# VH-VL binders against q54qk4, part 30

Target 1, 195 residues: q54qk4
Amino acid sequence: MNLSEDVLKGIETLSDEKLINDSVFKHIIDTCFLVILKKKTESDLFDNKAVSSVDTIALKQTFSAFIVFILESMKINYDQSSISDLLEEHKLSSSRIDFISNYFKEYRVAIRKHLSVTNFHFPHIIDVNWRLDLFMKSNAVEKLNTPVYLINLTTEQEENVKGKVQFAATLDQLQDLVFKLRDAQKQIERSSIKS
Below, E stands for the ipSAE of ESMFold2; O stands for the ipSAE of OpenDDE; V2 stands for 0.75 times the mean of E and O plus 0.25 times the DockQ between their complexes.

## First folded at step 14 (VH-VL; framework fv_nisevokitug)

Design m03 (at its last look DockQ between E and O 0.32; V2 from the best seeds 0.00; counts 0 for: pae E 11.6 > 2)
Fold by ESMFold2, look of step 14:
Structure m03 (fold): chain C 195 residues (1-195), chain A 120 residues (1-120), chain B 108 residues (1-108)
Amino acid sequence: as target 1 above (195 residues)
Amino acid sequence: QVQLVQSGAEVKKPGSSVKVSCKASGGTFSNYAISWVRQAPGQGLEWMGEIIPIFGTANYAQKFQGRVTITADESTSTAYMELSSLRSEDTAVYYCARDREPSTDYFDYWGQGTLVTVSS
Amino acid sequence: SYELTQPPSVSVAPGQTARITCGANNIGRKYVHWYQQKAGQAPVLVVSYDSDRPSGIPERISGSNSGNTATLTISRVEAGDEADYYCQVWDSKSDYYVFGTGTKVTVL
C-alpha cells in the first residue's frame, strides 16, 4: 500500500489519546465511514460539540487521512491483519486498532458495493466563506477571548450535489493550513510528472 | 440479528442500590456503545450513560454523575448499570439500547426493559 | 442544555395525516431520529437521519428537518399508529443522546 506522508501523519494523530480522547475518536471514525456510505456529510464533523475542543486543522487532517486509508484499503483488498499491522506501526493502541478493525469488518461489504457502483470521487471546493468571531473554547474554566475565523467550504461532486465543510481556526492555525495546502499542491503537481 | 436480554424486575428500599444486566447475543459486542435509558411511569425517555466495551470507560449524563456506574464484561457480552442511593423517584423501567451499526447516533436495538420499584 | 420540545398530544382521524413537531434552535443543522413506543413496549426506531426509513417501517411514515423544526409525518393514519413518539438528537453540549418531550398520538 502506498500512502502519502501527510496521510500517514494524519493516521498517527489518532494515536494521541490526549488530543483525541475516546469520544472524539468514535466520532471521527463514525463520520469517516458514514461519509463514504453517503449517510453523513463532512459538516457533521464540525457541527458536533464532541470535537469542538480539537484543533480544527488537526481534525481535518485526521478525517481526510482516514478516509483515504479506508478507500485505499478497499482498493487493494487489505485484510484485517494488514490493517492492524499498519495501525500498530503508527502507534495506535490495541483497543483503538480493534475498534477500527471491527468497523472495517462491519462495513466492508457496504463500502465495496458503493465503490463498485458509484465511483467515489472527492468533492471539489467551489466556494469559501468566513467570518471573524471572538469566541474561543479553552481548557480553562473561564472562556478566553481570541480572534477565531469560522470557515465554511462549499463542495460539489460531478452530479451538482453540494456539501459543506465547516471549521474554526485561529490566525496561526489558518496560516498553517495555507502552508499545508501549498505543500499538498506541490506534491500533486510533482506526482503528475512521470519523469 | 442482535438481541439484548435484561435481568428481571426488582423491588428496592430507598438508600440501597440496584444492578441491572444486559446480555447481548447474535453479534459483535466490544465495538458498540451500550446505553442505558430509563422511563419513569407516565414520563419520557431519559438517557443515563453509555459504555463502549473495548475501551472500558463510560460516559454519564450529568444528572446521574456520581450515582451511576456502567460496566461491561467482554467475555460474557454483558453490560451492567448500577444505580446507588435509590430514591422513590428512581422507580422506572430501565432499558439497555445500542445501534445496529457502530457509527450512528441512535438506537436500533432495545432490551425488553427492567422495572425497578423503589418503595419503603 | 439542548432541549427538544414536542406537543404533548396530537389527535387524528383514521385515514388522515398526523404531523408531530420537534422544535429546537437550529435543529436543522442536526440529524433527527424518531421512535415509536406502543403501550407496554420498548421504543422502536421509525426514522433515522431526518428522513431515512429502517426496513419494515411503512412508507406512509416520513420525516423532514429544516430550520428550527423537525417533523414526523404519518399519512393515512391507522389504529395501530396510536403510540407515543419521541424525537432524538446527538448533542455533546448536553448529555449526548437528547430525547424530545414526547407526543401521544390518539387515533379517533
Scores: ipSAE 0.000, ipTM 0.513, lowest interface PAE 11.6, mean pLDDT 80
Fold by OpenDDE, look of step 14:
Structure m03 (fold): chain C 195 residues (1-195), chain A 120 residues (1-120), chain B 108 residues (1-108)
Amino acid sequence: as target 1 above (195 residues)
Amino acid sequence: QVQLVQSGAEVKKPGSSVKVSCKASGGTFSNYAISWVRQAPGQGLEWMGEIIPIFGTANYAQKFQGRVTITADESTSTAYMELSSLRSEDTAVYYCARDREPSTDYFDYWGQGTLVTVSS
Amino acid sequence: SYELTQPPSVSVAPGQTARITCGANNIGRKYVHWYQQKAGQAPVLVVSYDSDRPSGIPERISGSNSGNTATLTISRVEAGDEADYYCQVWDSKSDYYVFGTGTKVTVL
């Protein structure tokens, strides 16, 4: 799993028992899961007397880092052993690792389901039609007086609910789009969110 | 579904101590704080304290500080509440309770209650 | 200490709407929860701050929160709704769970 250095530093902060005592630790972790589950908001992170002793910036960074960690872990369906190994590498105590692992076990399905719905709420392309237009000027085309392709995408959002997306593109633009789409497809396949 | 089962009714003398147990089943035990709430006859609900089993840390209401001890055994998924120096006014039904989800600040699950009677 | 104040009792006729108030300073900024307790039974969560209705709780029971008053509303009251009701919050300053004084609802 490719996590940024900032995220990893945030995770390491959770290992600092002097800065982050057990009460604060639990509060941060609980709040992260509850925010992801849309039960609380980020503002609730600061609604605890225990966190008053923690630097606000540090708290926010740690919170954000752990959110990313949860989301990325869920996205790639990271197994429990890998999660534990990563946390151990970043010097979290066994009790804290167990605490986090327990929540991952308990809420993995719910969070993944939630992420699936949120991230993939887009219509499916069910048909593609295109034509070459030699004369049409479109604001979507940067180059004037060049042949353009008119692309019509038929989409299906819900069963029997069809939509259309229309745009114009030069050959170069179309090739670029195809490249980007293929790249996106590869990324989706790697994410394993729906697996 | 999580169930909390408490120990049976107790009759105690003033000055003695009582220890009530709360066994959890049907879910994770270690991560969730177990709270104790009591209710005197004909009175309202009163929060006494809580424990986080995995960390062993307990938090007590100021009113009971020094008299109440809350503990947990992860191996048996059981929480305990011990109240010492019992008085007649400690006569109440004692409940254990916990959240369904990570600390949502409300109690989804309750034990059946344990009646503790303090009488001379 | 943070205190939640409820009316001691509310009487309502069957089919009518019962409203139970819970008063405290700036309670509208807190997560307020409600419990039903029937005679001889443990409390049951009937309203949480989140949109998830507890299992088995009818839609005719709802909660609202504004300013210095939270309100539990029971519409189309039935005989089975006769119980004690408690509001509850978590106080971040004391780190305590705080229950209201309780309201006895009587169905006439």
Scores: ipSAE 0.639, ipTM 0.825, lowest interface PAE 0.9, mean pLDDT 89
ESMFold2 (binder alone), look of step 14: mean pLDDT 92; pTM 0.937

Design m04 (at its last look DockQ between E and O 0.32; V2 from the best seeds 0.00; counts 0 for: pae E 12.1 > 2)
Fold by OpenDDE, look of step 14:
Structure m04 (fold): chain C 195 residues (1-195), chain A 120 residues (1-120), chain B 108 residues (1-108)
Amino acid sequence: as target 1 above (195 residues)
Amino acid sequence: QVQLVQSGAEVKKPGSSVKVSCKASGGKFSNYAISWVRQAPGQGLEWMGEIIPIFGTANYAQKFQGRVTITADESTSTAYMELSSLRSEDTAVYYCARDREPSTDYFDYWGQGTLVTVSS
Amino acid sequence: SYELTQPPSVSVAPGQTARITCGANNIGRKYVHWYQQKAGQAPVLVVSYDSDRPSGIPERISGSNSGNTATLTISRVEAGDEADYYCQVWDSSSDYYVFGTGTKVTVL
């Protein structure tokens, strides 16, 4: 799993039992899951006397890092062994690894489902129409006096609920868009969020 | 669904100790704090303390500090509450309770309660 | 110590609305939960701070929280609603769970 150095550092912070005692550890982890489950907010992270001994910036960084870790793990459907290995690599104790692993096991389906709905609630493109316009100027086109393609996308959000998206693009812009879409598709395929 | 089953009623003499058990089934045990709440006859609910089984750390209400001990056995998914130096005022129904989600600050699951009677 | 104050009793006629208050300093900033306890039974969660209604709890039971007062509202009260009701919070300063003094609801 490709995590940033900042995220990995945040995870490592969770291994520091002097800085992050068991009470604080549990609170951070619990709050992360509850925030992802939309049961609490980030502000709730600071509503605990136990965390008063922890630097605020460090706490926020650790919290954010672990959120990213959970989300990325869920996105790629990271298996339990891999999760444990990563945490072990970053020097977390066995009890803390077990604690985290237990929550991953318990809430994997719920979180993935939530992420799936949140990330993929966009309408489906069901039709594409385009024409070349040699004379029409559009605010969407940066280049002047160049041929413009007018693109109409027909979308469907719900059964029999159709929408339209219209935009203008130069050939270069259109090629760039196609490239970006293909790239996005590849990224989606790499992420097993729907499977 | 999680179920909490407690040990049976106890009759104790003043000065003695009582240990009540709470066995959890139907869900995870290690990550979730088990709380103990008591209720004297005709009185309200009173939180006594909690334990996080996986860490073995317990937190007690100040009122019971030094007199109550909460423990947990992960292998049997059982939490225990021991109250020493019993007084007549300790006569109450004792409940174990826990939340269904990670530390949501409320109790979804309750044991059936254990009546502890302290009498001379 | 943080304390939650409830009226000792509330009487209501069938079909009417019962309102049970829970008072405390700045309780509006806390997550407030409510429990129903019938005679001889363990408490049952009826209202949590989150939007998820506990299983089996009717929509006619709801909670609100503002300022220094939280309120449990039971609309269209039935005989089966007769019970003791407790508000509850978690106090971050003490790390304790705090229950209200309890309210006995009597259906006339």
Scores: ipSAE 0.676, ipTM 0.844, lowest interface PAE 0.9, mean pLDDT 89
Fold by ESMFold2, look of step 14:
Structure m04 (fold): chain C 195 residues (1-195), chain A 120 residues (1-120), chain B 108 residues (1-108)
Amino acid sequence: as target 1 above (195 residues)
Amino acid sequence: QVQLVQSGAEVKKPGSSVKVSCKASGGKFSNYAISWVRQAPGQGLEWMGEIIPIFGTANYAQKFQGRVTITADESTSTAYMELSSLRSEDTAVYYCARDREPSTDYFDYWGQGTLVTVSS
Amino acid sequence: SYELTQPPSVSVAPGQTARITCGANNIGRKYVHWYQQKAGQAPVLVVSYDSDRPSGIPERISGSNSGNTATLTISRVEAGDEADYYCQVWDSSSDYYVFGTGTKVTVL
């Protein structure tokens, strides 16, 4: 299996039981599988207060990474042992590995059928909103005013089926995002020339 | 097709405890949250708490925190709910309930219910 | 805490349409599930995710959800539809599974 280091890092975040407690973990895994099956949207995770204590950027990275993991596993027909081995290499506990493995057993056939009948595609971004916010604290220890951009992406999978993606980013993180989007745009232009 | 079978009706005195069992059959057990929902006579449905058997962790409704203990035994595919310090207002039918799919937004499978009567 | 308000009762003649409402602020932003409970029986899921019908639930039972109101609609009501009906959402700021107050449907 050939997963990028960014994807593997996102998967390894699922091993941090203090950042991602068991309830949050379950919501992430449930939503990942059900989004692929068109039974949920990404909003079912990102608008859910059960995960609101988790940093939005980390949540998005983990969610996206695990979606890629599921899809790649289905594409190459990765068996249960290989899935477990990869997750162990990235420090997931036995109970979390078993939880994920049971989802693969439960949904493997349904996901493969869905992918073979329809082309997979990500939701289209149809709107972007943002605001600048500052962090100030009036206790004994003050933090400096730090610019944080709160970004809302409105998405659409098909006509009138809307979703949203919300995250916070520093200026550096936004610049990295813009750089990555420009690089992705170049890749799309290159692939369309090849037809 | 999952079937949930609960233990039989119980009559209890105030101040005692009750432990209701819920045995699952015909499907997977470990990844599915098992919830307990009660219904007092002539009243609506009230969620009490849940357990995810593979994690062994339970979450409780605020109203029952400290009085309810929910456990699961994977080897027997059985969940248990124990309610302590019983009062007459705890007289209700107690249901176990579970999702058909590995999600926790709703309850597709319900046990038959266990009547617990608390009276002097 | 998030509360779901339903009318306590709805009376409907056979063959007519029953509409059961479930009201809460911005409930349209949540997925709403519906249960039917006949006397002396456990609840049965009849609608999930606002409008999806589980296998075996007739087409005449349908759901919708927008704004501040979710609605369960039972078309061509039959005597067997006489039951209590509950809406339900997931809400992490409350006790996770929040049930509506319940609506008794009486077929006249």
Scores: ipSAE 0.000, ipTM 0.520, lowest interface PAE 12.1, mean pLDDT 80
ESMFold2 (binder alone), look of step 14: mean pLDDT 91; pTM 0.934

Design m05 (at its last look DockQ between E and O 0.43; V2 from the best seeds 0.00; counts 0 for: pae O 2.7 > 2)
Fold by OpenDDE, look of step 14:
Structure m05 (fold): chain C 195 residues (1-195), chain A 120 residues (1-120), chain B 108 residues (1-108)
Amino acid sequence: as target 1 above (195 residues)
Amino acid sequence: QVQLVQSGAEVKKPGSSVKVSCKASGGTFSNYAISWVRQAPGQGLEWMGEIIPIFGTANYAQKFQGRVTITADESTSTAYMELSSLRSEDTAVYYCARDREPSTDYFDYWGQGTLVTVSS
Amino acid sequence: SYELTQPPSVSVAPGQTARITCGGNNIGRKYVHWYQQKAGQAPVLVVSYDSERPSGIPERISGSNSGNTATLTISRVEAGDEADYYCQVWDSSSDYYVFGTGTKVTVL
């Protein structure tokens, strides 16, 4: 798993038992999972027993880092052993690794389901029609007096509920769109949330 | 669904100690704090302390500091509360309780309670 | 120490609304929870700070919190609502869970 250095540093902070005692550790981890599940907010991070002992910036950075870790882990459906190995590499104690692993095990399905729904709530494109219009002016087209493609997308959000999306694009704009769509497809393929 | 089952009623002499058990089933045990709450006859609820099993870290109400010991055995998913130097005023029903979700500050699951009677 | 104060008793006729208050310093800034305890039974969570209602708890039971007073409201009171009710918070200064003094609700 490819995590930024900042994220990894944040994870390592969780190994510092002097800075982050067991109570604070638990609170951070608990809050991260609950925030992802939309049961708590980031503000709740500061409403706890022992957080006053930790620098606010450090706490926020650690919190954010671990959120990213959870999300990325869930995105690629990272297995328990890999999670443990990564945490061990970053010097977390066995008890803390076990604590985190337990929550991953417990909430994996719920989080992945939640992420699936939130990330892929767009309607499916089921048909594409296009035509070239040499004379049509559209607010969607930045270039004037250039050939314009009229694109009609047929979408399906629910069974038998079809929608239509229509827009105009220049050749350059269309090429850009195709590029972006291909990129998005690659990103989706890299994600195992719906796979 | 999580269930908490406590040990049976106890009758103790003043000055002795009592150890009450709380066995958890139907969910994870190690990550969730187990609290002990007591209720004297005709009185209200009183929080005594809590433990996080996986860390073994316990927190006690000041009133019981030095007299109460809360422990947990992860292998058996059982929490224990030991109260020493028992007095007549320690006569109460003792409950174990835990959160439904992590990092909540309320108790969704409760044991059935254990009556401890201290009498000479 | 942080303290929560409740009226010792509240009497209400069937079908009416019972309101139980819980007084505490700046309680409006705390997560307030409520428990129902029937005779000879363990407490049951009836209201939490969460938007989700505990399983099996009817909609006619709700909680509100403002200023220095939290309130449990039981609308359309039934005979089965007769019980002791406790408010509860977590106090950050002491790191203790604090219960209210309890209120006996009697259905007339």
Scores: ipSAE 0.074, ipTM 0.651, lowest interface PAE 2.7, mean pLDDT 87
Fold by ESMFold2, look of step 14:
Parts: sequence; structure tokens; C-alpha cells
Structure m05 (fold): chain C 195 residues (1-195), chain A 120 residues (1-120), chain B 108 residues (1-108)
Amino acid sequence: as target 1 above (195 residues)
Amino acid sequence: QVQLVQSGAEVKKPGSSVKVSCKASGGTFSNYAISWVRQAPGQGLEWMGEIIPIFGTANYAQKFQGRVTITADESTSTAYMELSSLRSEDTAVYYCARDREPSTDYFDYWGQGTLVTVSS
Amino acid sequence: SYELTQPPSVSVAPGQTARITCGGNNIGRKYVHWYQQKAGQAPVLVVSYDSERPSGIPERISGSNSGNTATLTISRVEAGDEADYYCQVWDSSSDYYVFGTGTKVTVL
């Protein structure tokens, strides 16, 4: 995990039990997890009189550092022992390390779920189904089969809005679509690598 | 779903002590502050104090400082409130309460309440 | 020590609107939470963070907070709304959890 010196300094501030007592510590950590879950904003912490007795600049630095720590830990799927080792290296007490570790255990899945939903602005395809449809005329001498694939995409947007996209394609059209989607995927991968 | 189950009603004499228990079930115990709130007959709610079990640190309302002791046992998921030097004014229903999520601003889970009657 | 003052009682007819005030110095800079307590029961959270409604609380119950006054509004009052209502804030310079004095809502 590659954390800046400012982030590591902010995390180490959480170890100073004389500056940050256990109640303030809990409040800071609680707020960090609530902000990530999009339930609160960071101004809720700093505008609250409850923490005004502690240096506001130090609180903002610590809060920002711990937010970064949570997000980076989630990004690299840092396990509980790795989290504990890092926090111990930065002088947090056993009970404060356990407090943080308990929240990672409890909320890791919920945070991943929320981050996945927040990162998508276009409908996300969650299901694909299809059938081959043939049209046959009942006139005995006139029998015409045209193979057409009826494709249904079930989609989901932010706020859990569901929809569907339906279209029909011949085999040739479907093959062309698949080819174009593979090209688009390769371009996305190249853009991500360049980023 | 978190449930808070408190010990039963008690009748006490002035000058004695009472210890009320609050057992949590159905969820995580150690990280969540457990508060004690009392309500005298026909009166409003009074916050008495809290404990964060994993830290073992209690904070008390100034009115009760020196008379109340709040403790927690992580192994049994149980919090305790002990009020000493009881007076008739301490006759009240005593509630334990906690938050649902990592927040310390409000109480969304409450115990059923424990009536403590102080009478000669 | 931070104090929250509520009217002791309000009476409303069924179908009308009850407004319960909670007064405090600069209360608009704090988050206000509201509880409903029916006789013989524990309090139930009905509004959090000034105006957020927990799951299962009807839309006709709403909250607002600005300046020196927070208000709980119960629209289209029903007999089941008859209860005591308490506002609450968190304040570390005081006793942490500060409850209002309580308001008894009577449905006529």
C-alpha cells in the first residue's frame, strides 16, 4: 500500500490519546465510514460542536487521512492482519486497532457495494437473455424462415432504477455487434492503462 | 436485528444501590456506545451516561457523576448501570439504548425499560 | 449546559396538522433528532438529522431545523399519533445527549 507522508501522519495522530480521547476517536472513525457510505458529509464532523475542543485543522487532516486509508485498503483488498500491522506501526493502541478492524469486518461488503453503484452513470447490464425467432406463413406453398435473434438486456441505473433494452438481429448483425463490442473493450483497457 | 433486554423491576430502600443489566443480542456489541436514560413518573427523558465496551471508557452526565457507574462485559454482550445512595427522586424507569449504525448522535435501539422504585 | 425547550402540550383535531417546536440557542447549527413515546413504551426514533425519516415512519411526519428552532410536523393527524415527543441533540461541551423537555400531543 503506497500512502503519502501526510496520510501516514494523519493516521498517526489517531494514536495520541491525550489529544484524541476515546469518544472523539469513535466519533471520527464513525463519521469516516458514514461519509464513505454517503450518509453524511465531512462538514458534519467539523461543524459539530462536539469536536470543537480539538484543533479543527488537526481533525480535518486526520479525517482526510483516514478516509484515504479506508479507500486504499478497499482498493487493494487489504486483509485484517495487514490493517492491524499498519496501525500498530503507527502507534495505535490495541483497543483502537480492534475498533477499526471491527468496522472493516462489519462494513467491507457494504462499502464495496456502495462504491460500485456510485461509479456508474450509464445503465449497467445485469442480465442478458435471447431466443431464436422464426416466422412461418400458414399458406401451404409459402413457407419462409428468417432466423432472427430477439435479445433482451435487463439494465439497472443509480437509485436502483431498472429497465430493459430489446432488439432483434440476424446472425450477421449479431456477429458484427460482438466484434464492435470487443473493439470497444480493448480501447477501454488501453485508456485505463494510460490513466 | 439488535435487541436490548434489561433486568426486571426492583424495589429499593433509600441509601442503597441498584444495578441494572442490559443484554445485547443479534449484532455487534463492542464498538457501539450503550447509553442509560431514565424517566421519572410523568417526567421527561434524562441521559445518565454511556460506555463504549471495547474501550471500557464511561462518560457520565454531571448530575450523576459520583453516584453512577457504567460497565460492560464483552464476553456476555451485557452493559450494567449501578446507581448508589438512592433517594426517592431516583424512582424511575431506566432504559438502555444504542445506535443502529456507526453513529453517536441518536438512539435507534432501546431496551424495554426497568422500573426502579425507591421507597421506605 | 445546553438546553432544549418544548411546549408542554399541543392539542389537535384528527386530520389537522400538529407542530411541535424545540427551542435552543443556535439549534440550527446542530443535528436534531425526534422521538415518539407512547404510554408505557420505550421511545421510538421518528426523525434523524433534522429531516431524515427512518424506514417505516410515514411521510406525514417531517422535521425542519433553522436558526433557534427545530420543528416536528405531523400532518393529517391520526389517533395513533397521540404520544409524547422529544427532541434531542448531541453536544460534547455539555452532557453529550441533551433531550428536550417533551411535548404531549393529544388528539381530540
Scores: ipSAE 0.430, ipTM 0.696, lowest interface PAE 2.5, mean pLDDT 81
ESMFold2 (binder alone), look of step 14: mean pLDDT 91; pTM 0.933

## First folded at step 16 (VH-VL; framework fv_nisevokitug)

Design p01 (at its last look DockQ between E and O 0.28; V2 from the best seeds 0.00; counts 0 for: pae E 8.1 > 2)
Fold by ESMFold2, look of step 16:
Structure p01 (fold): chain C 195 residues (1-195), chain A 120 residues (1-120), chain B 108 residues (1-108)
Amino acid sequence: as target 1 above (195 residues)
Amino acid sequence: QVQLVQSGAEVKKPGSSVKVSCKASGGTFSNYAISWVRQAPGQGLEWMGEIIPIFGTANYAQKFQGRVTITADESTSTAYMELSSLRSEDTAVYYCAREREPSTDYFDYWGQGTLVTVSS
Amino acid sequence: SYELTQPPSVSVAPGQTARITCGANNIGSRYVHWYQQKAGQAPVLVVSYDSDRPSGIPERISGSNSGNTATLTISRVEAGDEADYYCQVWDSSSDYYVFGTGTKVTVL
């Protein structure tokens, strides 16, 4: 499994028993699984006082990382021993590993069913707009003039269900994005021909 | 569907202790917090504490700190509540309870209750 | 500590509406859950998250929560509604699960 540095940091944060006690740990993991199943929202994580001892930034990073971990584990059908090995490599205790493993066993079928339904409703890009912008910040030490592209993607999940995705990228980031999209397109073309 | 079955009624002397069991069947035991709630005759409900079985982590209501011990045995799917230094005021029905969904703030599943009578 | 105050009793004629209040400072910012307890039985959850009704609970039982008061409403009261009713919140700065003082509903 290939997880980003930010995702791995978020997973390792779950091993810090001083920052995240067992009650907080349970709430974070519980909410991750229920959000994937559309039974709760991200706001339910913050509205529960069980997590009040953890600062909001660390909480969101850990939550987001574990959501990604669940989804990637389901995508590659990671078995229970592989999940356990990865979590142990990132210093989670055996009881925390077993807690997570129990939920994978309990919810694997329900998550797979939900992901199948969600996949039939994926949004697709119907329009793209961009402009070059110069970001200027007031800084006591340094003014930063960095040219960036503001990218707006208009999406459509189903007829008249539109979305908007907006982000900023430097030229290097935009070139990398275009390269990765082109590579993904070629992989799709190759698999459709071979299949 | 989870079912909680508790041990039978007890009669105890002041100063002794009582240990009530709560056996869970159906569904996962180890991940879900089990709470103990008591109710004195003619009185309201009072939360005593909880345990997350897989962690062995117990949290206690301030009133019972030092007198109550809550434990769990994953191999038998059974939670236990032990109350020591019993007083006549501890005469009550003791319930175990838990959530149906993870991370809920309320109790869907309740045991049938265990009457503990403390008298000389 | 956070205390939930309920009236000790409510008397209501069959077919009328019973309203059971649960009072606390700024209770409207919290989720309130409600339990029904008939004589000799364990409590049964009848409302969760202020207004959500568990499966099997009739639609004539409803909840609301605003400001300093949460309310359980039982419309078209039947003899079978005679029970004790408890509100409950979760509060990590208190003893986690805080129950109200309880209200005995008597159907006349």
Scores: ipSAE 0.538, ipTM 0.771, lowest interface PAE 1.8, mean pLDDT 83
Fold by OpenDDE, look of step 18:
Structure p01 (fold): chain C 195 residues (1-195), chain A 120 residues (1-120), chain B 108 residues (1-108)
Amino acid sequence: as target 1 above (195 residues)
Amino acid sequence: QVQLVQSGAEVKKPGSSVKVSCKASGGTFSNYAISWVRQAPGQGLEWMGEIIPIFGTANYAQKFQGRVTITADESTSTAYMELSSLRSEDTAVYYCAREREPSTDYFDYWGQGTLVTVSS
Amino acid sequence: SYELTQPPSVSVAPGQTARITCGANNIGSRYVHWYQQKAGQAPVLVVSYDSDRPSGIPERISGSNSGNTATLTISRVEAGDEADYYCQVWDSSSDYYVFGTGTKVTVL
């Protein structure tokens, strides 16, 4: 199975018992499966005291990575041994592997059914365009009479399937976004170094 | 369907300890948290704590910290709740309860309850 | 600590509608679950996530939640509905399960 380096790094993060304790681990994994099964949303990931100790960006990255892992695994109908081997390769403990494996056993059929009707793949940002709007109010920006940047992200989910994400941001909001993105980048880099 | 069967009634002296068991059958045991909830006579339900069997990690209500120990044996699909330094106020029916789905915030399955009586 | 307050008792005649309230500050922003407990028995889940009904629970039992009050409604009350009812939430800030004070429903 060909998983992106980012996904693999995200999986590997789950092996870090210092960063991701058992409670957080369970919460992440549970939430991933339940989101795929349409029982929870990503926002539910943060509704746990235990996750407060984990960097938000790292948590989101790990969550997203594992979602992709589950979906890709089920897409190709990966067997339990292969799943376990992959997880072992990425240094997860036996108990954590077993934990994950148990859920695959339990929810394999349900997940595959969901996959047949819905695509859960995360789109990739492939282009960014922006313009400055000096006169218009954006509902996305809760500020009056402030110039806003209109941002257009072009995304690609599948080959030749492109999407668009549009939002408005003030300079401050944009700066905050940039900061968070840089932080995310750093987290990815850190994850890469640890592998 | 998951069933929870608890050990029998206990009569204990103040200062002693009691250990109640909860055997689970049906479904997966290891991944699902088992909670303990008690109910004093004529009183409401009170959550005591929970354990994730596969990890052996337990979470306790502050009120019972240091006095309650929750454990699990995966080989027998059994969870245990031990309460030490028993007081008369600990007289209650103790229930084990379990979620049906992972990380649900409610309890679908309940044991039949275990009466623990603390008396001199 | 987060606390859920219920009326101690509710009396209702057969065929009428019983409403059990569960009050807390901004409880409407939380999911509320409800249990029925008959005398000498373990609690039984009757409503989850404010208004979801578990399998086997009659349609005459329903739930709602808004503002500062969650409500369990039992329509066309029968003698068999006589029980204690508890609301419950999971508090993410403490990771605790919190039960309401309980309401005894008496069928007259």
Scores: ipSAE 0.728, ipTM 0.840, lowest interface PAE 0.7, mean pLDDT 90
ESMFold2 (binder alone), look of step 16: mean pLDDT 92; pTM 0.940
OpenDDE, look of step 16: ipSAE 0.705; ipTM 0.837
ESMFold2, look of step 18: ipSAE 0.022; ipTM 0.559
ESMFold2 (binder alone), look of step 18: mean pLDDT 92; pTM 0.940

